# VHH binders against c4kar8, part 278

Target 1, 263 residues: c4kar8
Amino acid sequence: MAELSTPSPASPAPLDGGRGDELEKFTLRGARQILQLLQDLITHRGLITAHTGGGHSFMTAVLKVDEERGRVVLDPSPDPQANRRALAAPRLTCVTQLDGIRIQFPLVGLGEGQDKGRPALFAPLPAEMLRLQRREFYRLQVPLAHELSCLLKAEDLARKPVEVSARVIDIGAGGVAVVVPTGAAEFVIGGTLPACRLALPDGEPIELDLEVRNLNRQTQRNGTEQLRVGLRFAALPRAADTRIQRYIFKTERALNAKARGGL

## First folded at step 16 (VHH)

Design hp16 (framework vhh_7yz9_2)
Fold by ESMFold2-Fast, scan of step 16:
Structure hp16 (fold): chain B 263 residues (1-263), chain A 125 residues (1-125)
Amino acid sequence: as target 1 above (263 residues)
Amino acid sequence: QWQLVESGGGLVQAGGSLRLSCTASGFTFSDYAMGWYRQTAGNEREWVAFITSGGSTTYADSVKGRFTISRDNAKNTVYLQMNSLKPEDTAVYYCARVHYKVTSPTGSKYWFDYWGQGTPVTVSS
């Protein structure tokens, strides 16, 4: 039995399948974030495939975001017929990618004119933008104040069992990165640490098996060496996945509220 | 050119109930997720409950099973039904607009660009 998978971020075709709860969690509707994402497309000179319907599309780019007039300025096609199809279309579906992340958004009410003496297409700011990122690549940087820890069940250099309380420095749906003092335990890439305990601020520790993915030795400013260990969740029950996502959500919310409200 | 107006707070005995309301104006309410937060004296604002534009809800562990968030898009209003109130629920409750909904399947990013004035809730022992 095949499971539903996240679409490839490199696909140029619009995502038309099921506007369910799964797509809602990838959809930006905040005006500031839409403006920021459009600015990112300008900065990185992102090429956009604009679908006008009926199997027709053309290549464009965002030239400018006009916040005062609430509109985007697009580069017209060198093909006049493509521009005429776009202007006649009730809706454009714009598809692009940025650093392997798929971005898709609608434009309605397209017009033409000039920007700084050059031909341009204009449309109101989109009310929503879809941003699809691979689940495994997202990492929340854990605030130091949270004192988030993971009790690791490992072995020392003499292969004796040891328990190490490691500080969690980042966390995602696929795993955590932790920091331990050099010599606290022996880690082998590909090795499994069974029955480790992830302590979240709210609730009981989550018991889980962790696979060692990477090791990086780092020297602190005071000369002390620490080991950064990347750990993958070997098996993650739905309840544990929900709690981890909830912690990530709550922490991002608090960080963003602090940025917006000055808390 | 925006406002969020909270109401429904007050003094209540432990075990009692209150319903908070937040009416929004100055933006297209149905396009945004909304949240409730609370703050006690000397502490940072803590998240209580969220509702997406589509109606999906999420709650803090401290209130799960006791509080219910809901919305009425026709009235531009978000509600917080608080049952089985405890003295530790005493706080000023704030309504907030979520400026940014989602960036990634692995987590939610919410930026709040509008906060209401708050409505005080006092739960006596």
Scores: ipSAE 0.000, ipTM 0.082, lowest interface PAE 23.2, mean pLDDT 75

Design hp17 (framework vhh_7zox_3)
Fold by ESMFold2-Fast, scan of step 16:
Structure hp17 (fold): chain B 263 residues (1-263), chain A 125 residues (1-125)
Amino acid sequence: as target 1 above (263 residues)
Amino acid sequence: DVQLVESGGGLVQPGGSLRLSCVASGFTFSDYAMGWVRQAPGKGLEWVSDITSGGSTGYADSVKGRFAISRDNAKNTLYLQMNRLKPEDTAVYYCARVKVWYRDSSGSTYTFDYAGQGTQVTVSS
């Protein structure tokens, strides 16, 4: 009767550190700011997805900040194999959020031991933390009344071409999330779906290439299983980018007006 | 062996209500605190609510006054009653078992060790 450590929650993949100055203005490097943010994660029960590389991750949390020893105390996985992967990794990439703000930070030099008689993971305080509240990470929840869809060109389990009409549940400058019935098509993270067609309300469908970034299985109220697929725009012509942004801004404005109405 | 099965998600209009359920098996349900966590599109995991084995409840500020967590130990079932739903509540909702780390006069520090497969909640017109 082994304990399982693979929970179903999946965090979005870590952001790549871009070359140059793009993330510097969002990077906290002050010791006091880092300590305060870690303490906020403790007080708000911030759940962390720790990526160990090779597509592996586990759910953890900051349990304590040990200022005297300059380290954080983390909750280990109940799965010993996940903990072994974490300890062997040169770096953990930790992803979480507070109040809709994406927070990401590295931990290097992970060790194991005990805290208050219980197993714990320890790491030196991170030298930097990303706190990202940017327009390019904004995702509009697509109103159901809009019936926004994307025709995906994918492959079935037998590697035969298949077209599946997927409902778009969110959309941003960088991509869309869609839902499909489980088994309708096979998706592989990092795979490209060429010549897909995104149907926006105003005008012809937009033809675009989509890259699969994440997959999450979900169970509906009626017991039906669906697959949620996160898709990145591989490349967008300016005209397509303009139409997508126009849809996002127009829809957000309408939703904000509705919310401001007090119901 | 530990299994958590969520249900009750679905599509609802803003201002509407949904009740999520989670059936637990493979452990003594009444001995554990339980909670709900969610993941909105493009965002990380967010704690929503928890309930101790004794029935004490906690809520994230974003849902306080609108959501109510409860449990039925005889049925090994956890519930989340969601009222006055907003578009911002759109997320996959996960049932999770609480792992208590510290209990002291300042409160408790804890995390979650097992989670279910999740149930999709979509709040949209």
Scores: ipSAE 0.012, ipTM 0.378, lowest interface PAE 9.0, mean pLDDT 78

Design hp18 (framework vhh_7zox_3)
Fold by ESMFold2-Fast, scan of step 16:
Structure hp18 (fold): chain B 263 residues (1-263), chain A 125 residues (1-125)
Amino acid sequence: as target 1 above (263 residues)
Amino acid sequence: DVQLVESGGGLVQPGGSLRLSCVASGFTFSDYAMGWVRQAPGKGLEWVSDITSGGSTGYADSVKGRFAISRDNAKNTLYLQMNRLKPEDTAVYYCARVTVKYYTSSGSTYRFDYAGQGTQVTVSS
């Protein structure tokens, strides 16, 4: 076994404030805080992307926190192959979002069984959870009704140029995450997609260069497989940055007003 | 039992080509990303290339444009086509099954959970 770092394209300067010390202040290690956060994910029906290694993930959710047995109960994938990968993995890296705040935690010692006669995955409660509150880590989950899309300039398996209209699932100050059907195009971590077009409401599409930061094949709850692509804004004009920020703030305001009720 | 068996190494002159093969058994090959790592004399392991189960590829800057990774899921086989070889490519080449450790805003870190015994590539005149 060997551990290697994947090369990334030349990035802007690292975040000020140092290495792991900067993330430490966002790491929850109190048992009460961890239990409360897991309960919040249950209450808000938070969908979790569980990364199983090999560029694979599946969508799950916390169904229950079993405090007596010190474990979390997860919804298994409808795809048996995704469940086999999860059980074989030395750890799952679970990533989710609550109120635009990125939440990440490891699960180690995954097992399978039944909860009240239904298939379930079990893992010991995580010893730590990361809750990132910094602006650069904020991701707005894009409402499906907005039909936000990004036209990607990519290549197919034969290296022929193709255009792929990808659904934007989240957006932040530094980039977007999109979903594409498996096989629609080939993506290389660190590769640049030039002259892509981000369609926002209230104006013409924004033309921008995107860099591929991560790739993950995700099994949906209906058993369908899709590719999730994390894309960084390579160089963002100030006018485009302003429009993206305006969209994020306007959408947050509308979602918060709806959550409060009223009309 | 997971087994990875490399072949295709040898002695080649600068500017030459070699094709490495890796036959996998003991797991569902099509479910896993696969890669090549190398160890040159007197240095540590260096990631060379990887390929996801869906066919997306990555390459180290030192080999980009010269090497091509591919896979044949029907034959449980991983390949590395090595062109325009340089003396600095001299190394033992290992086939490995890839586990993505985590995803970050700056990219991802890969860990290999299984590797083969390796095949020697020597580039000299």
Scores: ipSAE 0.000, ipTM 0.107, lowest interface PAE 20.8, mean pLDDT 77

Design hp19 (framework vhh_7zox_3)
Fold by ESMFold2-Fast, scan of step 16:
Structure hp19 (fold): chain B 263 residues (1-263), chain A 125 residues (1-125)
Amino acid sequence: as target 1 above (263 residues)
Amino acid sequence: DVQLVESGGGLVQPGGSLRLSCVASGFTFSDYAMGWVRQAPGKGLEWVSDITSGGSTGYADSVKGRFAISRDNAKNTLYLQMNRLKPEDTAVYYCARIKYTVWHSSGYTVKFDYAGQGTQVTVSS
């Protein structure tokens, strides 16, 4: 029967500008390689986080590649303001994952259209795509059913300490991305959040110092907005590192077993 | 300022041919898709043809197989070769710069931000 599609986990934020030279060896510039990778994203229904600049992003997907016209067609946001920001932006930075491999690419010259009577966005084919195969860039998209949370110790607008329970949307060896309720706390890139508590499904919460790496106001597939905060593990005890790695390993294995359909 | 200047219109008999030209200035011509639109006496604007920066072309069903659009980026010039002209092709023809394209399941619609002054094409015996 027809079921309402559950929202999929969002892709992680873009990589820092300071990594440019180190990323060159992972950059694809061949037209055929770019076309193949875009087609793989279509085949696997990869969700893309498109960053429009100024800390704003929206969720999209590649709907098709028009090889004759040299264009990609993207699923627009149901939020008209997110689409308007995208159309006004000089460049979109698109971030996604395919089989645990981080993929990032720019789109320039975005326009609007329709596909099969539905609104769509389009852009010229990207001149380059970044394809990262390193373990340190891997992010596990946290299943919604796990209800993974991190209790953040932050400050409000008056610099008064507040505790915010944030949903963990992805997790890797170097950090987590969380969703914070709008207005719950103030965050500063480079700021440290001491003694935060990460709740994993088994055992006591892990106490961690977290550094704010990025901030994104993300428009979801259903048109709602949320604040996404990227957090780096500033000081990670060995026992905590072991528990986080075990969670990632066990969850990925369970997801792979479910995807294979069977024992 | 953006400027588009059409030329090549005139009077021709049914079955004849004309070639329209449009010289563009004030912007990087090679970066834009370009098109031709026409307006017949007492009628609205009709999209005729377009060409992308990469050279991909589109045509209205009414002119498909008879008209050919082309461009010369070195000369900042857009062309429309019109063959087997019919009285129904009588119109003012405008060169236009495409702002963006709207794609549909059945085709697409182009949105223009600049147009020239137009050139008159009259097809009569």
Scores: ipSAE 0.000, ipTM 0.098, lowest interface PAE 20.1, mean pLDDT 79

Design hp2 (framework vhh_vobarilizumab_d1)
Fold by ESMFold2-Fast, scan of step 16:
Structure hp2 (fold): chain B 263 residues (1-263), chain A 125 residues (1-125)
Amino acid sequence: as target 1 above (263 residues)
Amino acid sequence: EVQLVESGGGLVQPGGSLRLSCAASGFTFSDYAMAWYRQAPGKGRELVATITSGGSTSYADSVKGRFTISRDNAKNTLYLQMNSLRPEDTAVYYCARVTVKYYTSSGSTYRFDYWGQGTLVTVSS
């Protein structure tokens, strides 16, 4: 299906490089543009999901850009295993967003050391950064204060029905990413979860079918692991689509007001 | 953010009745299964009753036939009607939010992520 070739906008997972010609318009290769974008990520305190391969990732942030040495300094994970996976990886794929726009870039040659007496990860400046300005790639990071949840209809390890109230961490036009409690349910990429219920702050829960698009075991900045599940909206009714877009718009507008007050 | 606030506890004589309430805020109450737990002095927590988002209920054998769990989604409130109270029902009663519900051959098993501060129920003459 074409959907297998088209990246899910709901997933924090890396986009396929085989779409290079289509993505060229959104690729930054100028040294000044790359430096400015990295500095913008620092200024806006952008959280980065760094994918180390094998379905593993960890949360990091750019601490500084060292122009003189041509490198970025990243916040290491408090989990030593996550850092060892990162250092062993031939490439990190970093995914984040700024002003509602998806940003993705590779880091090659990751090393470890210290920055101002604290452990840090170092990598050469990326030669390119992808900045996707299309609406279908937009992902809203859901504020914790909204307590957005999605009730998933899934199966446990014994193939018995289980209902999981999963926390929604990001949402877009094509789907959501959720956090599932460890050991709660089994998920299969390409599998369908029928009659799930998405809770939005205003109104009745939205009943919808969700397709599992990706699974990622993420090490959080506090060192704990969580299962992140990327879910695509299947056969979304127009009324539901309108409510989801309204929520995204209203929340982004509120967050933009707060962001202008930040340093 | 998420808040669960219990009320309605007090002192009652054996055979008496009490109705507990739990006011929920900070989440879409109607989407979650809810529970009542209790903890007697010097003892561990005991699951008393559960209610699903759809209204299906379950009870501990110790309270079955005496207690009734119910919910009012319009008021974001969970209730526990306690009848024919016994001295062994003396405990702090907690409202709890269900995060995972497993279906098993013996019924259902639950995991919880939030509890209220509790309300004390004392059954004594």
Scores: ipSAE 0.021, ipTM 0.443, lowest interface PAE 6.9, mean pLDDT 82

Design hp20 (framework vhh_7zox_3)
Fold by ESMFold2-Fast, scan of step 16:
Structure hp20 (fold): chain B 263 residues (1-263), chain A 125 residues (1-125)
Amino acid sequence: as target 1 above (263 residues)
Amino acid sequence: DVQLVESGGGLVQPGGSLRLSCVASGFTFSDYAMGWVRQAPGKGLEWVSDITSGGSTGYADSVKGRFAISRDNAKNTLYLQMNRLKPEDTAVYYCAKVRTYYVDSSGRTYSFDYAGQGTQVTVSS
């Protein structure tokens, strides 16, 4: 029986700007809030991907919260080896979604036993839970073979309009990161690039406004410098959002299939 | 509020067929990938199949070639056609809304965020 999900390393959340202190605003630490959120996951039959580290994960669910013993009861994997890996792990990172809101929490001190005669996994209640409302927190690394590009409407050093075809290196619901040759255009953090065109597979380029969020110089292996530009979608049409999600999902599935060999 | 209502389960003999349906409401069905997961007696959850908003499908090795997932966006309905059923397919089957915006930094996670009440499939003589 195959794993319920593909292997994954322990999951940092890549954010626009990547600041962990910004995640603190989305962190629930109140015991009552944590209990209520876990009960909401039970009520809505929320499915959880549990990352055990070392590139492994499995699908689970919260079966109940045992307040008296201060622990959660989880549905074990149908794969005994996945359960063994989970029990050996110093930490599980649990990721789920409820009404479009990403929820992530750690479990430490996993044990096994039975609940009402059925196998179960047990862990102490988490001390914290992340509740992230913004889809733009995720970034897919774009395969080089896809040659994904974005035509940027920018200005050169003389403030003249220029069009720069930039390669997209990562993409999420909230934006893209691109690379451009140093000196091709001038970018200002917080500046808006209007009417740029994102070329997605399977259709016409999407016209959208992009806001510059960050700039970073990268040195290539041949010694030349590229500028990495982080861009946020300032206005995202619903059709564009749907196509970006489709691209991310299809690409992820293809990468998973390729990494696992034939399947 | 997201609602998913499964139907079509029942008792069937080995080698038989069933078609499961899932009616979705509370979200724009056509915009989301959808899937089926199951839980056999005394076992954990097992991913069975999924389908993207664009129609691309995936299947667990245990069901590949026997099951077919499909969707009807006009009816907000997800289907699972189950052929050549085996006793090992006995489980509660849940339809689920796939996480469309978040996958971890490795990009190697299939995640489902909502599941319905489920429908029981029993394959036995």
Scores: ipSAE 0.000, ipTM 0.265, lowest interface PAE 16.0, mean pLDDT 76

Design hp21 (framework vhh_7zox_3)
Fold by ESMFold2-Fast, scan of step 16:
Structure hp21 (fold): chain B 263 residues (1-263), chain A 125 residues (1-125)
Amino acid sequence: as target 1 above (263 residues)
Amino acid sequence: DVQLVESGGGLVQPGGSLRLSCVASGFTFSDYAMGWVRQAPGKGLEWVSDITSGGSTGYADSVKGRFAISRDNAKNTLYLQMNRLKPEDTAVYYCARVYKITYDSSGKYTVFDYAGQGTQVTVSS
């Protein structure tokens, strides 16, 4: 059993639209650029999280872009309540990722109907799309062969100090996600784990403070449960930040080279 | 070129079982997380399950306890064992390669970069 409440839903939160001028340089407004980006989402089969307000969201995908009618066609949710919320919302905030780049755009005037005999959602093409190539949003899935670990300094159920070696499953500029055996320690969202040690494949472990951000239960192949913990770097020395970024860059390059047949 | 080829779909009665297979080629299979996504008639895409390169699994609430995802890295093959099938499980099932899994303040988000052609599963008497 996990120590923690219901697992968080699998979606990134939308960015604050009130950031104004800070996000302007990352905003696409050209019709051709918007059409191309939407087409790229179709070809890459990335899932879109559509936020309907009030903490509600559903998963969708772009089925096609109708350039002549100036609209996008989306897959409806299998949940009828989610579709009703979407249709009632004055605006959807759509969030997705493409090649490590965060993409966010609004849709207004959502309607429903059919496309070639199948239920579909329709919306006018967005007037703008945010394309953020910021390091804090990128996450590298850690190859199993790298055997990355993080020694966590946490507390057990009796609030006694305990050390837990956790496998790192993803890493970004802002934090890591780790897996731990269920019951190994108690984690509280918003709590700080001081003086943890992150082991990268090359060099000495990095000592850092981690903030607990997310908690999810997972089932292993053999049916046992493990806890997946999302951790934010509370503060990073410049040298540690540089080492983490170098690891991410090198690993991403190696993975991209393999995908293209280069070794 | 990346290729994912699904098989094992078919017609089964409610309460029955099927095992789906997906043979991967064109990349180092053991380095990637893999998953299954389905699309029911008249409905949208639904994430079903994923498995990391290390073997950790996740499941949608609708299939938890009934479906089991597994992999055989020596055969470059992903599996989905589907038990106690319901009419609601009727869908085209797609094998998908995971490009990345992201954790942020709202939780886990999985991005897929390739999907296969799909295999039809029909649960009906």
Scores: ipSAE 0.000, ipTM 0.158, lowest interface PAE 13.6, mean pLDDT 77

Design hp22 (framework vhh_7zox_3)
Fold by ESMFold2-Fast, scan of step 16:
Structure hp22 (fold): chain B 263 residues (1-263), chain A 125 residues (1-125)
Amino acid sequence: as target 1 above (263 residues)
Amino acid sequence: DVQLVESGGGLVQPGGSLRLSCVASGFTFSDYAMGWVRQAPGKGLEWVSDITSGGSTGYADSVKGRFAISRDNAKNTLYLQMNRLKPEDTAVYYCARTWRVTYDSSGYKTTFDYAGQGTQVTVSS
């Protein structure tokens, strides 16, 4: 049982550290690991939401890590009032995301200065950084070439059973998003679709119960309408969870290699 | 060596229009979903719009019907057409790369792994 609520996966809100040892496994305290992660934020130009307390925050980025002086250099807000709030705060809680991984760290002792004549904020290197790959955060956009499909067991307008082969457009540990032709079936948010069949390349289709989470109508390039359906896995057998994670991992690896062009 | 360079921001009167552009380099642009996020003075980061590699679009409720996202894969360029601008649209607008979409009870959400330097949009009071 969790003591404290976790923000929505898409939220930039700080993750509550009151879970004690549960988050310890994801906490980096090695100086080399902290420096490496901060350098990754610079390389990837990661957006950072810096929370100053009292419901206030501003967006920043790490401009530089000064290893010699043991500090980070941050991009100041274009809003002078946000910078004053940050400088007055006893602590900033910085939240960002890299490659599906949530990163959170405190900055204490924020100061104002200049970097090559330009205004900048600086703080001592954080003593710890939380690096948490939350499964619910991570959704792979399925390549069209994979032609991934899910056979849905739904109902038509007359409440008669109907089977619809839907194209899977994204997939994560918690569910899939699919596209169906308009009028193929009727979906109700919160409704359960039992014994649906998810086709993965590694073998026979996986039989799953899916809950409808959201619906959105889309107009295609050719002018026809499709329905986009967000579906939650009601409960995954361990074997199904493993196969889905393996597909996501393998596909991410291939896409990452392609994006880097053999770098 | 991913780079995202925004342009097209400026000062505009309420009811006016602006078109933002973002030129991408250092990766295969057509393989990635792209989006726009903004930060208003004193506020946190707000997702504005996204477009998948396949061309499907999403919009925040605050901008639906007024903003239009598009992309030109031949030019490695992302666009945001902003119409009927309001003082509440005043923010720094960031171009961002993503290949992952999350969803919750409010619908689809996009998370971003790279962002540009941003471009300032000011809608006069």
Scores: ipSAE 0.000, ipTM 0.211, lowest interface PAE 14.1, mean pLDDT 76

Design hp23 (framework vhh_7zox_3)
Fold by ESMFold2-Fast, scan of step 16:
Structure hp23 (fold): chain B 263 residues (1-263), chain A 125 residues (1-125)
Amino acid sequence: as target 1 above (263 residues)
Amino acid sequence: DVQLVESGGGLVQPGGSLRLSCVASGFTFSDYAMGWVRQAPGKGLEWVSDITSGGSTGYADSVKGRFAISRDNAKNTLYLQMNRLKPEDTAVYYCAKITYRYHTSSGYSWTFDYAGQGTQVTVSS
């Protein structure tokens, strides 16, 4: 079975927060961070969609965090059936957005009662929260003028070593997307390409191990085929991470300045 | 041992409807995202629809408004209700157990951990 990408940019479905190496760096597990994020949702009156399973959901909000009892207090649905489904569910998946940042967290062990004389739902504090910042989701579309390339060390169809210079079309904190001619090399989803070299405009190429994550074939207007390859940085030293993020930041600033300058 | 068994395909006229089913075994069905992918004759795999363990759904633009995905966790069964079928919906439809991933350079993607044998849908004039 081949790996497929949802249409970029984001899946409309809740993310699988339980397992995913790329999602782990966006997952908050510290008690202080979780409490602060929940308090931010209260302060900004963030509306939460709580998914109860089977295609069912209801709108709620965090009313308060009860630190002494280790629980969160939620606004119940005006629909009694939605509340019954929520209480019967083994798990709620809560999805919200705060200032353009996607936030997702599980709640287990939901109960009902009252808070200050009003109906309320209660759940233990989540052990984890996914906070997917706009910046961390962002892919810089590489300007054609930069001629950014990545030298891939791969194998051809006969399993012989081959080096392919691939054009980088986008770049983010966790990887790059490149284009190569169809048939230039064999790419296996989940396979590792060792000691590839990413050429940024400033300085020496960065040596990286890259994992193949997705493959998309495209037919150009002239009838030639190209392969778009999504590649994850399998191991990224801090110095390399800093250089990549600096490139992204500088390029964004230059593009924004040019747009505002109105040339 | 993970197993996925699709059923419900067949021959229909354009504008008709079919409901596909997929019975899963060998894993805790309610804990995993599930989806449908299809392969038309002579073409590659195309994502059709997905549903998370929490019940949130997604659809390809080509089927949005016509297809509805659902699941019954008590029966370990995934469904795809297909309405207003078109000749271009002709394909083998596969049920898949999905792992969602976020990749910064490519956005959201998924990997199929397992796929069934498929069920043939033919929409003929």
Scores: ipSAE 0.000, ipTM 0.112, lowest interface PAE 18.6, mean pLDDT 76

